Miniprotein binders against Rap guanine nucleotide exchange factor 1 (epac-1). Designs and how they scored, part 10

Target 1, 139 residues: Rap guanine nucleotide exchange factor 1 (epac-1), of Caenorhabditis elegans (p34578r516to654)
Amino acid sequence: CGYSVMAGKAEKILEYVLETRIDALGDDISELDVFVEDFILTHDAFMPDNTVCNFLKSYYFRTPYRATRDSITDSCTEEVRCKRRVVQFVYVWCSLLRVNFFLNPVTNSFVEELFCHVIDDRKRLGGMEDILTRIGSIR
Short names: E, the ipSAE of ESMFold2; O, the ipSAE of OpenDDE; V2, 0.75 times the mean of E and O plus 0.25 times the DockQ between their complexes.

## First folded at step 8 (miniprotein)

Design q6 (from p1 with I27W W31L K35R)
Fold by ESMFold2-Fast, scan of step 8:
Structure q6 (fold): chain B 139 residues (1-139), chain A 94 residues (1-94)
Amino acid sequence: as target 1 above (139 residues)
Amino acid sequence: SKKVEITIRVTGDDPEKLREAIERIRWLAELLARRYGLEVEVEVRVEGNEAEIEIRITGDPELAKLVAEFIAMYAERLAKKLGLKVEIEIEVEE
C-alpha cells in the first residue's frame, strides 16, 4: 500500500489548491490563506510558471461530468465555478507578485489570454459578471 | 494523526553535490513542517556515493500528504539539476 511518485503530481497539488483553498475564499479575497500564499511564492522551486499556466487553462475549460436536459443548470453552475477558481487564483498570484507578474512574459501572456476567454464566455454564460470584474482588477 | 514517510535515495560521484541535495531537501522539509504545524523527523544515511534521506511527517493527514508530494517533486528537480540519480518512495502509515 505504498504511494509511488509519478508524473502529474504537480497538477494534482494545484487542483487541490483550487478546489479546497481558492474555492473557500469565495468572493472575499481580503483574507489570504497562508498555504495559498506560500504555494504561489515557492512553486517555481518544483513547478515552473508555464506548467501552472497550462494547467490553469485546462482547468478553466473543464467541462461538467455529464450534460443532460435535467442537469443543465448544475452543469452550467459547475462550469462557471471552475472559471471563477482559475481567475481568483490568478488574481491572488498577481496581487502577491505585483509588477514582477507582468514583467514575466509567461504570466503576462497567460493573463491577457485568460482575459479574452472571460470576455468571450460572458457573452455565452450567465453568472460571469463577478469573474469579469475580478480579472478586470488584474489589468 | 497519521504518519507519512518519504524515502529519497540520491546517487552521484560528486560528494559536494550530494551534500547540497541533502541540505536543501532537509531545509525544505523543516520549512514546510514549521509553516503548517506538522511534526517532521529527518534521518540521513550516507554510504559511498549514495545518500538515503528518510523524512517522517506527522499531523493533519491531507496536509502531511500534500507536503510529502511537494518535497518529492523538489527532490526530483534538484537531483536532475545537480546531475544526480534519484529514487523516491512515499508511504502512508497508520
Scores: ipSAE 0.000, ipTM 0.174, lowest interface PAE 11.7, mean pLDDT 71

Design q7 (from p1 with R24Y I27R K35R)
Fold by ESMFold2-Fast, scan of step 8:
Structure q7 (fold): chain B 139 residues (1-139), chain A 94 residues (1-94)
Amino acid sequence: as target 1 above (139 residues)
Amino acid sequence: SKKVEITIRVTGDDPEKLREAIEYIRRLAEWLARRYGLEVEVEVRVEGNEAEIEIRITGDPELAKLVAEFIAMYAERLAKKLGLKVEIEIEVEE
């Protein structure tokens, strides 16, 4: 595909998708953004599955930055939002590829690992119930 | 530095949908180029029920091409979603 050398830079586009498109979808998968669908179906032209999975994993564990003067921001809520964005993206990805998502060892291994992370984080963080339900519907 | 040009022509009889497509495409192009450290110039011309959006991206050639292709793909889908006709051309300076 010729874009693998620039995989790190292409991650900026994936970040845009997560922060603007996936975030806007909330929990209603039936309102799927066409941009998100196109990105998922064509991402291998820009970014191989392994790079996507690695980025999503790092994004899932991202600690939200907080401005010094924003004392009313709930850090726990923002942390959960990052995790929700990743799980929602994976759910959409799986729903579009169906069985082919699980036949690919890269994506299959990633979703299994992600499921374990969600279970672990549910014990530590509030507001994880809908995320667990969503990823549970995949596996 | 290399230059990549995208010409997007969108046609439709709903002026609000046309305006929506133009603004969305413009913002995406400007944001992506800035994020990747590329120079971008966007020129829009509207005549009747047709809009022509010309996007010029300058910088790292492979990155500029990647961004251009992404913008083109997005524009194609957005126009179809909004019920607009769309025609896209990409040219790379050799």
Scores: ipSAE 0.000, ipTM 0.157, lowest interface PAE 12.6, mean pLDDT 71

Design q8 (from p1 with E20R A21L K81L)
Fold by ESMFold2-Fast, scan of step 8:
Structure q8 (fold): chain B 139 residues (1-139), chain A 94 residues (1-94)
Amino acid sequence: as target 1 above (139 residues)
Amino acid sequence: SKKVEITIRVTGDDPEKLRRLIERIRILAEWLARKYGLEVEVEVRVEGNEAEIEIRITGDPELAKLVAEFIAMYAERLAKLLGLKVEIEIEVEE
């Protein structure tokens, strides 16, 4: 039960990171590197790699929230934004762990799975070119 | 003011490991506060082989609590990794 509580809190923090870090623009933010390193050093205690990857996969496939019918929400644009956030986060994660990221079967399998999803989604969604280029650079 | 306070009490015989824990906690707290638009105050007292770190976070209550809980988890994990004894308390002021 303790573990489940910790995992839920970590997922909320990860969601905030995805929504704020990516919106900050730029891969040159060293403060983000420190946070990601700290998260990686500690997440195993409350959020295993499988849990992180599963959360990211769920976020990647998030459908735009339509409960606010009075707002002008471009569902396709928001869907692409979620995908971009996940790929960008994985890029930073990979950049910090370097070879260790790819030596880990969990993260390596996740990246390959994510790459296939990006290729498939590019056939259906516009605005995927930068995401495909980014995920391609990870491999 | 609506504040979330974390009190971390640490004990260990290696002053360098104690100092490392304190520094990493400070860096993490300051970075998280800056990134999420929260205010943070960090006070440290070291006496012999013991240290007390008090972190006060002010801002959005829900976010401040999540950040405080993450800092607590990080401190506990790193303390164990460094072979330090740690006790953590979190208080929410209304």
Scores: ipSAE 0.005, ipTM 0.187, lowest interface PAE 10.9, mean pLDDT 70

Design q9 (from p1 with E20R A21M I27Y K81Y)
Fold by ESMFold2-Fast, scan of step 8:
Structure q9 (fold): chain B 139 residues (1-139), chain A 94 residues (1-94)
Amino acid sequence: as target 1 above (139 residues)
Amino acid sequence: SKKVEITIRVTGDDPEKLRRMIERIRYLAEWLARKYGLEVEVEVRVEGNEAEIEIRITGDPELAKLVAEFIAMYAERLAKYLGLKVEIEIEVEE
């Protein structure tokens, strides 16, 4: 129905935000992307928090698409990049909502779960230190 | 091609907030159109403490309607955040 189609379009927008806007932020999050801020403030109009969290969890464990053009980034680094994008997005989300983010059991539960995943992945994947530092700053 | 037209009227006493809203809506409309392979035309009229933004979206009719609805939701939420008054109209041609 209409609700399902609208939610699907929202998920495509969220994917684009992660892959272009969040990725472009790098380590400098002090100059927040206006589009990312607006998306976070408006997402609940067409995509509930549970849907956002489920998508982010799926994306965190995604097997990254391998570029058709030559890339010097190995598969391990690409896997870490997906995880970094999710953690950066969550950090921005937390920064905008502050206490309200943690008062919501859906988002609070998701952050706790995400923190455990980052700790576990650090043991088997290289390059996770900046991601652990970022998610640790939320906790 | 079939088209969808959205008219957003924004009212507020702070010219900077009006300018910011116009810039963000224009950016979003152009961004979504490019993302989804739609054609978009944006016209802005500003008079006093009021701005009128007309967005015409041409392409796949169902996708154009979804994009228009998203822009409308975005505009309403942003207006509340900025403390502006907003009226939105969406018209679909058959």
Scores: ipSAE 0.000, ipTM 0.171, lowest interface PAE 11.6, mean pLDDT 71

Design r1 (from D3 with D56W K60Y M61L E64F D67R E76L R79E K80F E83M A84Y Q87R D90K)
Fold by ESMFold2-Fast, scan of step 8:
Structure r1 (fold): chain B 139 residues (1-139), chain A 97 residues (1-97)
Amino acid sequence: as target 1 above (139 residues)
Amino acid sequence: SPEQLRDEIRKLMDALRQAIEYVKQGDPDRALEQLRDVIQKLADLARELGDPELAWRLEYLIQFAERYLRSGNPDLAVEFLTMYIQRLAKRLKELES
């Protein structure tokens, strides 16, 4: 089976989108990046929605390994940054698909799960308020 | 007919493999030339056979290839095209069943 090979390549594209394109949007996520739009509109051809959602959930909980001289505060900041990237991507995805995003049980259940995670993480992590506001605007 | 769809899918897969090779050789323009006609023919056939969504996605693939094969990230474009080949291979096997 080519499942693991396909997943690895798809993850590379998703990491590029999250780390380069979505991250670059900063606080102006209302302006859609053409590459992100292209990816969202074409992903269905090579990556099913459940695969995208599973990767996004994994990415939301990851903290990329970074050796820094102030590792404690840097680690917390990077953890929040990963969560922001995922929520921003989901917001763009929802904005493009509109009602169809919520009619799809895979994406609809994923957004509900993600919202619960953001609520929980806000109690543990600083800097989550804008992320909560963003995901709250989807619902 | 299903036979025509299978044949055009095989042609597209071959064209995609050749395009990837041209990209690796640093010739994205030749890659685009290799893809355009085959993708368009398959898109037209898909529409005729009642699959307009596949037709739209194939026509969009031309636009994607044109933009990203010339971009500063041809490796990412190659990965995307490779995944699309695998998707088409799966579709082809389903049609042969």
Scores: ipSAE 0.005, ipTM 0.198, lowest interface PAE 11.4, mean pLDDT 68

Design r2 (from D3 with K60Y M61L E64W D67R E76I R79E K80F E83Y A84L Q87R D90R)
Fold by ESMFold2-Fast, scan of step 8:
Structure r2 (fold): chain B 139 residues (1-139), chain A 97 residues (1-97)
Amino acid sequence: as target 1 above (139 residues)
Amino acid sequence: SPEQLRDEIRKLMDALRQAIEYVKQGDPDRALEQLRDVIQKLADLARELGDPELADRLEYLIQWAERYLRSGNPDIAVEFLTYLIQRLARRLKELES
């Protein structure tokens, strides 16, 4: 049960990173967030890559609370925002680790699976073009 | 001096370990007082180093830990304080090489 306790802590930390730090980057992904960089470079000390990837996948498919959903445009939905946050985090992660990201079978498999999900979702959801472009730049 | 700088980093690491101990004892108020002192010392260290960017990074992580202490998540706060100690330890090793 040691893993279960660690996974709970990681989930809250990752939610903060995605919702506060990554979201704040907005359209300027080239601006490196020092906190995000530090987190990515040292996360191995207290959480394994499998934990991070599993949480990111779960967050990517998060369903927004229906009563607060924006009805005027699909590009402004919380659902698309969650997907954008995950892809932006992965982009920063790849940018910091470079070839080492792709030598790791866990992160390499995750980004390939994520790319397929983005392609599929782009056909159903509006506002996915920037997300597809960004994840495409990783490959 | 390099010796003074190394000594100051070691003192900051010890202060952070003390804050972790206060958290483990169920005394978040004492931990918060300790962290406020660490922030002040980081500002002083940054001036001596000529590296205000380092101080800003470490201060940000301390503020992160403070938020979790105030929200009743001491275990997560301990994770961030431990990470801060690791960051300072790496800087100390760089100064020794």
Scores: ipSAE 0.006, ipTM 0.171, lowest interface PAE 13.2, mean pLDDT 71

Design r3 (from D3, 13 letters changed)
Fold by ESMFold2-Fast, scan of step 8:
Structure r3 (fold): chain B 139 residues (1-139), chain A 97 residues (1-97)
Amino acid sequence: as target 1 above (139 residues)
Amino acid sequence: SPEQLRDEIRKLMDALRQAIEYVKQGDPDRALEQLRDVIQKLADLARELGDPLLAEFLEMYIQRAEKYLRSGNPDEAVWRLTYLIQFLARRLKELES
């Protein structure tokens, strides 16, 4: 199906956004990246909200393990980084859509679920405080 | 009718191009006036399409462009308005097929 092909390409673009654009923003999201803003405002043309949310959930729980790890600390740091990228993206998304983000049951349910995951993960992972603060500011 | 929707989208695209031209001419006040008119017409178009979320999306996009224009960042505003024109052109093409 052409839709499946387009969704696959869109997921690669989303991954690119998370890994290059969102990561580069760091803790200061006062000025939006033009590419990130435009992607968020136009993604519906090739990737519906449900698909975006499902990909972000998958990315949030991504275990970055491809080769033998020689440090558990490095592994946990990378795991937290993936979670931070997702939360930062959602924060920007919510900031752009405002009330419409919460009127949409897909995105509203997603952010509530994501908040619960952040709370749970904070109990087992260090370095989650900035992520919790950020997602808390969305609600 | 589908033909009227196409014409309204074409007029919106023309209005956005005119706003860009005002920015390039160093007249941001006239550009802002043009964008306010576009926002009103987008609301009308959304009612005809039965898609109020599309209107909200487009309005927010234009308001972001307005913000950059007012903050002395006309290049960013032009970039965003150009992308919006391309978005509308895609919608127009879909209506023709």
Scores: ipSAE 0.000, ipTM 0.142, lowest interface PAE 12.8, mean pLDDT 71

Design r4 (from D3, 13 letters changed)
Fold by ESMFold2-Fast, scan of step 8:
Structure r4 (fold): chain B 139 residues (1-139), chain A 97 residues (1-97)
Amino acid sequence: as target 1 above (139 residues)
Amino acid sequence: SPEQLRDEIRKLMDALRQAIEYVKQGDPDRALEQLRDVIQKLADLARELGDPILAEFLEYLIQRAERLLRSGNPDEAVRRLTYLIQWLARRLKELES
């Protein structure tokens, strides 16, 4: 039962990272948050890469709480924010692992899928330009 | 025109499929030639779409496949190109409805 408990904890930690730590980075990611770095370097012990990628994909497509008629812009902004969180997390992940990130077919495939989703969403959502630039800089 | 855009996307998909076939036949040099041709056609597509960033993104994906071929990883290159073809097919289908 310990395995199930640890898996649930890892997902909650990842959600916390996206919603608090990654948001706090803003545009400056030159210095890595120690908490984010620790999670990325140790997650394999609790949560395999495929599970992380699946969680990030589901988070990227999260539909925010239904806003009232007067809050359409807030709804769209929160939707874009979820996408920005995922892309920034992936950028940090790539920055830490470098070549090893792209040698892993799971993470490499996920980033390619994510690129395509960002391009598609750019056509229908405003405020995607910084996200596109960020993911485009991954190499 | 919308018809020209659809035709250009179909041509890109065909060229990418041809590159995959060359890889499967053990001819990475011909595959690389095809990918270079696709990159040239992306400049035309970018002009048609009015979206140079999209063209740069597609070029990036193709160049990544090129690097995989040059580094001796043809299976991954085929996987990347197949995903790109599927993405283009979705775009084409949307334009046809």
Scores: ipSAE 0.000, ipTM 0.168, lowest interface PAE 15.3, mean pLDDT 70

Design r5 (from D3 with K11R D14Y A15L Q18W E21R R30L Q34F D37M V38Y K41R D44K)
Fold by ESMFold2-Fast, scan of step 8:
Structure r5 (fold): chain B 139 residues (1-139), chain A 97 residues (1-97)
Amino acid sequence: as target 1 above (139 residues)
Amino acid sequence: SPEQLRDEIRRLMYLLRWAIRYVKQGDPDLALEFLRMYIQRLAKLARELGDPELADRLEKMIQEAEDYLRSGNPDEAVRKLTEAIQQLADRLKELES
């Protein structure tokens, strides 16, 4: 019971991190946000890695709600934006945990799966090259 | 290892910053959960810290912060938590030398 309440708050925090903090970093993530760093280093206390990875996978395939869109170009741009946020978050996560990120089978399996998704999406979506480069630098 | 100890001290500092953020957002119950996690980690780290006096001081500061939160004194709680973060930062700086 306590778990479901805590999980709801953690998912709200993750959404905030992706939409506000990670998005604000843009392409230059050399300047780490203390809030993002704190979340990555303490999330296990209220949200296990498997739950984080499942949320990130779900978010990777979302399009955030915005004003009405008519063109295919606008739709693809929003889809790519969600994917970029997830990959940037994973890159920061990997940078902070270093070898421990890959020793954990949950996070290691997730990043392998995510890389396959990025490769597949590059075939159907424009604007994926920087995302592919970023996730490729993780492996 | 010395590097592992430094990383554990940084994690303690991060837990306190999270507690402060939730106090400021008007969620003292969640802040108290972060303080509970901090106390658990501090207890495990106390011997490795190499300063029993510091460990006792840090524990006392957090107990006072919890009391302030439970009595409806968030500003005093934030002040005390900020002092605890500074004590940890000072110790971390000594170990980085």
Scores: ipSAE 0.000, ipTM 0.224, lowest interface PAE 12.2, mean pLDDT 73

Design r6 (from D3 with D7L R10E K11F D14M A15Y Q18R E21K Q34R D37Y V38L K41W D44R)
Fold by ESMFold2-Fast, scan of step 8:
Structure r6 (fold): chain B 139 residues (1-139), chain A 97 residues (1-97)
Amino acid sequence: as target 1 above (139 residues)
Amino acid sequence: SPEQLRLEIEFLMMYLRRAIKYVKQGDPDRALERLRYLIQWLARLARELGDPELADRLEKMIQEAEDYLRSGNPDEAVRKLTEAIQQLADRLKELES
């Protein structure tokens, strides 16, 4: 079979996309990397939508490697950065698929769930304002 | 970085294996749709590796696989795609040495 091997490598590529390509965009998303566009348009060939959404959810809740309880602001900044990467990726995904993104119950359900998580996290974490604005614009 | 190149090669290999799966499932149209995007990624990879000859060989194999799929020869298409995977695997080993 070998499906588990393929799934693991797909997750590494999505992580690469989030950490290098999406992260490098910052707030200016007007010009997209060809690799990011190709991944979004062809991911269905190697990674089903449900698998992508599950990985993004996991990445959104990733615990910083050197997490402390409350006092270290660097830890909170890294946590927020992971959440920003996921939301920015979803924004790009929605921008490319448009209506088809919302016609798909998997991606539609995921973005609504993600929006609720962003609202909840805003109550606990600083630096969430741009993330909330971005995901709110996906409606 | 070398690690990013390794990841891109592994991605292409995985993508080709997925195309083979579609062929084996009796869905050559979905395989053809996926193969169309591969040429662009191969050109990018060749530039990053400094190996345009590899890109040319892979492009030819993919084009031949497409022709086999269109002519109703899925077994030959799978053979060509498998050869492309092997070429990428060989190059990946070189980078790891």
Scores: ipSAE 0.006, ipTM 0.178, lowest interface PAE 12.4, mean pLDDT 71

Design s1 (from D3, 16 letters changed; at its last look DockQ between E and O 0.77; V2 from the best seeds 0.00; counts 0 for: pae E 4.3 > 1.5)
Fold by ESMFold2-Fast, scan of step 8:
Formats: structure tokens, C-alpha cells, sequence
Structure s1 (fold): chain B 139 residues (1-139), chain A 97 residues (1-97)
């Protein structure tokens, strides 16, 4: 159905936003930031919060393809990068919506679950300290 | 009102045409800013269009055009924006008939 096609395209936009945020291309930083803000402020018109949260959770637990990386260490670094991207996106989202982010049970429940996942992952993965600090600042 | 809606749709179409013109002038950065303006205008207009599926299609087409511009594919961006303008023109035609 048309809704299904629309949701898939929205998820690709989210993926682009997550990946370019971390790369922080200096020449386009202001345009990228305004794009992210506009997406967050307008996504309700075509993508429910529940769909966004489900995609973010999926992306957070993504295990990157390792065939071209030559080592487990490289794979672990990319895995942590995905987690960092999700937490940074949630931080921006919370900063824009403020109290409304926490009044919404969907986003509030999601950030609670995300915080627990970050704590658990810190036990297994190196490089999680900045991610824990960032998500802790949301709480 | 129907008159106000027609004016808003025409304004949105003109804004999209302006974005295409910026792309053709070799100024994708200004085109990008124009498209962000269009997205905000569309958010205000979405409820009044009387067709929520159309509003969602327009959002996706405009976001796809943004991605094409950011990836260095201006011709594909123009194609998507032209399609978005046609969708709005079709809606405007329905309102007038």
C-alpha cells in the first residue's frame, strides 16, 4: 500500500540523517542541522513517533557487515558508532521538544529503554562512556 | 476557505519552482534552503489539503529531492520537484472543477 512505501522512504531519510550527523561535513553543517530540525518538527505528518522509535531501536542494535573490515575490533567500532548516532539523534529530538518529549509515553518509554541498553552495552563494549554521558544528560 | 487554499497551493508551487531555478543556476545550497522553507509551509498546509495521502507523498518527494541534492544529483532532484509540482497542480485542478 502507499503508506508502506512512504514509511520505507522515511526510514531511509532517518538513516541518512543518522549517518551524516556523525560525519559532520563542515561545509554543510548549518543546512544539515536545519534539515534535521525540520524533519523532527514535521515527521508527525507522515511518520508516527512509534515508527521512528522502532527504527532507532533497530538501528541501535545493527551489527555492521564485517567482511571488508578485517577484524573484530573494526566491527566493534562500527557497532558503537551506530549506537552513538541513535543517542545523539534522541538528544537533539529531546532538546527540540523539551517537556513534550517526556509527556509523550512513546518517546518517554523509548528513552528509558534506550538508557538501559546503553548501561548494559557498556559492560560488553569499549567506547561507550561518551554515549552514556550523553543519554544521561537527557534523563 | 477555498480561495485561501488555492492561494496557498499556488504559493507552494511557486516556491518549488524557485527551488528548481536555484538548482538550474548551479546553486544547490540555496535550493536546499528553499526546500526547507517549502517543507515548513507544507506542514502548515497539510491539514487543509483535504488529502492526507497527498500531503505524505509531497513530503517524501521533497525529502527525496533534498537527498539527491546532497548527493550531487541535481537532475534527479529537479525531476522529483517537477513531479511534486504536478501533484499540486492536479489537486488545484480538482478543487477548481
Amino acid sequence: as target 1 above (139 residues)
Amino acid sequence: SPEQLRDEIEELMDALRQAIEYVKQGDPKRALWQLLYVIRKLADLARELGDPKLARRLYMMIFEAVLYLLSGNPDEAVEKLTEAIQQLADRLKELES
Scores: ipSAE 0.012, ipTM 0.316, lowest interface PAE 8.5, mean pLDDT 73
Fold by OpenDDE base, look of step 9:
Formats: C-alpha cells, sequence, structure tokens
Structure s1 (fold): chain B 139 residues (1-139), chain A 97 residues (1-97)
C-alpha cells in the first residue's frame, strides 16, 4: 500500500529528527534547527498531527532493551533520553505555532497527556526534573 | 490561475535543479539550504497543485534528499531530487493538456 510506505518514510524522518537533531538544541532555542522547523511546519502534508503525536507517544515510552539484561543504569538513561527528546520536540513545536498549537485540539490534548506521563515518570525515574519543568512551561 | 500554477511549478523545478547543481559542485551545505527553501515553496504550492498525493510524494523525496546529504550520500540525494523534478514535469504536462 502506497500509504503504508509513505507513513513508514515519514516516521523514519521524524525518528531521525528526534535522534539526531533535537539533542543538539539547547534550552535556548533562539537558534532553532531549520530542518526541525521545516519538518514541524510542513509535516501536515504527509503526516497528520494525530499521527505525529501517536509516534511521539510511542517514542516516549520506548524501552531500548525489552529483553536484554543491560545495565539498569544505561537503560534508564536511554529511557529518560527518549522522554527528553519528545518533550523538547513538543516544546519547539509549541514555540513555532504558539497560539495555534493550543487552538488545535490534537496538540493541546497531547500536551496534557504528555504532562501526566511526565509526572508519573518523575516518581520512578531520575533525571526527569528538567523534563517536567520544560513540559510545565508549555501548558 | 492555471498559468500562475505552471509558473510556480517551473520555479520549483528550477530551485530543485539548482540544489542538484550545488551538490554536483561539492557544496552540500548550500544544497541543503536550497532544499529548505524548496520545502517552504512547496508548502505554498501544495495547496494549489490539486493533487495531494503528488504533494506528499514531493515532500518525502525532498526530505529524503536532505537526509541523504546529511548522511554523506550525495548521489542518492541527486537521484531523489531528479525524481521530484520528473514528477513536477509530469504534472506540468497534465496541466497543459
Amino acid sequence: as target 1 above (139 residues)
Amino acid sequence: SPEQLRDEIEELMDALRQAIEYVKQGDPKRALWQLLYVIRKLADLARELGDPKLARRLYMMIFEAVLYLLSGNPDEAVEKLTEAIQQLADRLKELES
């Protein structure tokens, strides 16, 4: 199916953004990555908002080692990293769309959902404080 | 108007050709900036193309080209951009018929 192929490619691009471009962004996004910006501003043409949010949710809960006995510390660090990337992406998304981000029921609802997840994860994971602060600044 | 749409498609094609030229000149950085420009231009044009599937394909091909450039695969990038130009050319022919 052509749609399935397209969806897969879109997800690959978003994954690339999260893994390679988001980490390079500092707390001050005054110098925003133009690739990230263009993706956010144009993704609707090939990846609807709800699909983006669903992917981000899946990425947020991504566990790098489902079955392998790697160091608990390493797994936790990677887990938090994924969560940070998602929150940072959403932060950039919000910064670009501003009021339009919250007028969109999809993105508005997603932020609230994500906020709840971050609160829950802060209870069990170290390093979530900055993530909580960031998501809190969005809503 | 149909004429304006044709002109916009041609401009987009020219911009893509310029990106390919930058790649061939060994300046992938300039090519990347050119492609980002193309993406913005395509965003405006996509609403007027009257073919959402084509618009999506073009976006994906251009983004893939960007990824290829970023990963050090300029030949693959040129291929994707060439495909994008061909798609636009085909659409242009359809509009002229």
Scores: ipSAE 0.270, ipTM 0.641, lowest interface PAE 1.8, mean pLDDT 87
Fold by ESMFold2, look of step 9:
Structure s1 (fold): chain B 139 residues (1-139), chain A 97 residues (1-97)
Amino acid sequence: as target 1 above (139 residues)
Amino acid sequence: SPEQLRDEIEELMDALRQAIEYVKQGDPKRALWQLLYVIRKLADLARELGDPKLARRLYMMIFEAVLYLLSGNPDEAVEKLTEAIQQLADRLKELES
């Protein structure tokens, strides 16, 4: 359906999840955060999959910039952190939905697109190796 | 059944009122846990409400209240939760007509 007037508010909630809850998860999601789980299982009512994927793509490509070497290093670290958050969120999302995630053409296509972006970014950015491993385990 | 739906809506309203009381007592942790419970109950109830726009509004109000609590804005959280209770009360009134 068309874009919801609620899209800006829902994006703030997803941004919160990425910045505060996803970072707290370790490599093993056995201690999955209940807030993250509840968001993933209920978001379809107020934030369609294509809207989620569009926001995740925009978040993945956030590139803070500063002119100094320290600022450039900090910008690269924050850039990789944004990419890690998106891949971890997709990993959790896929882990909860399992085969149903891949049967959905929207989310299935997004994982393939994201994988290609991670491959490209690995050529340019240090610290992408764990991210590449994580996204590769999804596909 | 209409009786079951009424009971579920009243249970949801009571859970929201309890969350408001936790906020007023200065206990945002208990309020947050109560709101997570409300989200799960709403997920079970959403199809029986028969109004997907209402369900969307309720989800958004509750998630916004959670964000207000986490950012240290308890008065705004109470305001959103009170709005959610009012929408549920209006739905109950429709069922009695």
Scores: ipSAE 0.217, ipTM 0.618, lowest interface PAE 4.3, mean pLDDT 81
ESMFold2 (binder alone), look of step 9: mean pLDDT 87; pTM 0.880

Design s2 (from D3, 16 letters changed)
Fold by ESMFold2-Fast, scan of step 8:
Structure s2 (fold): chain B 139 residues (1-139), chain A 97 residues (1-97)
Amino acid sequence: as target 1 above (139 residues)
Amino acid sequence: SPEQLRDEIEELMDALRQAIEYVKQGDPKRALRQLYMVIFKLALLALELGDPRLAWRLLYMIREAADYLRSGNPDEAVEKLTEAIQQLADRLKELES
């Protein structure tokens, strides 16, 4: 069906947003990216919140491809980078929707779950301090 | 393929014409939803085709039309959308030759 095709395209756009737009913001997340804002404000027309949250969760737990060039240090850095991208996106999403983000049980439960994951990962991974600070500011 | 690109361009033109019709019917909210769908479809098209200049130029124009609608300037929005349709029509003619 048409919806299935559109959902696949939406996932590609979300991946582009995370890897290009959100990643480019670095730690200056206060700078508003108009493309990211437009995506967040319109995504429910072609990608339900449950689908967005499920994709973000999958992306958060993405493991780097194992290649002959990859070192263990590079692998850990890329894992943390994926987590940072997801948390920064959620921060922007929350900032745009404000109270409505927390009134929506889908997004509210997702951010609570994400916070627990960040707490757990901080015990295992180095370089999680800025991510913990960011997600802590959402709560 | 050239046929796939032609179909994509025709779909975009139809979507923009529908957005214009929503504006004329006094439904800017529905028009805006249509335009944002077009914006993301153009971004995907640019990614798939390796950042073609036309796709990014159109993205800018549709974004500008959406800004006009949000600010309560429907005539300016329609003018900009009409210009975007013409850009797509010009590209379609080039592909058919």
Scores: ipSAE 0.000, ipTM 0.205, lowest interface PAE 12.2, mean pLDDT 72

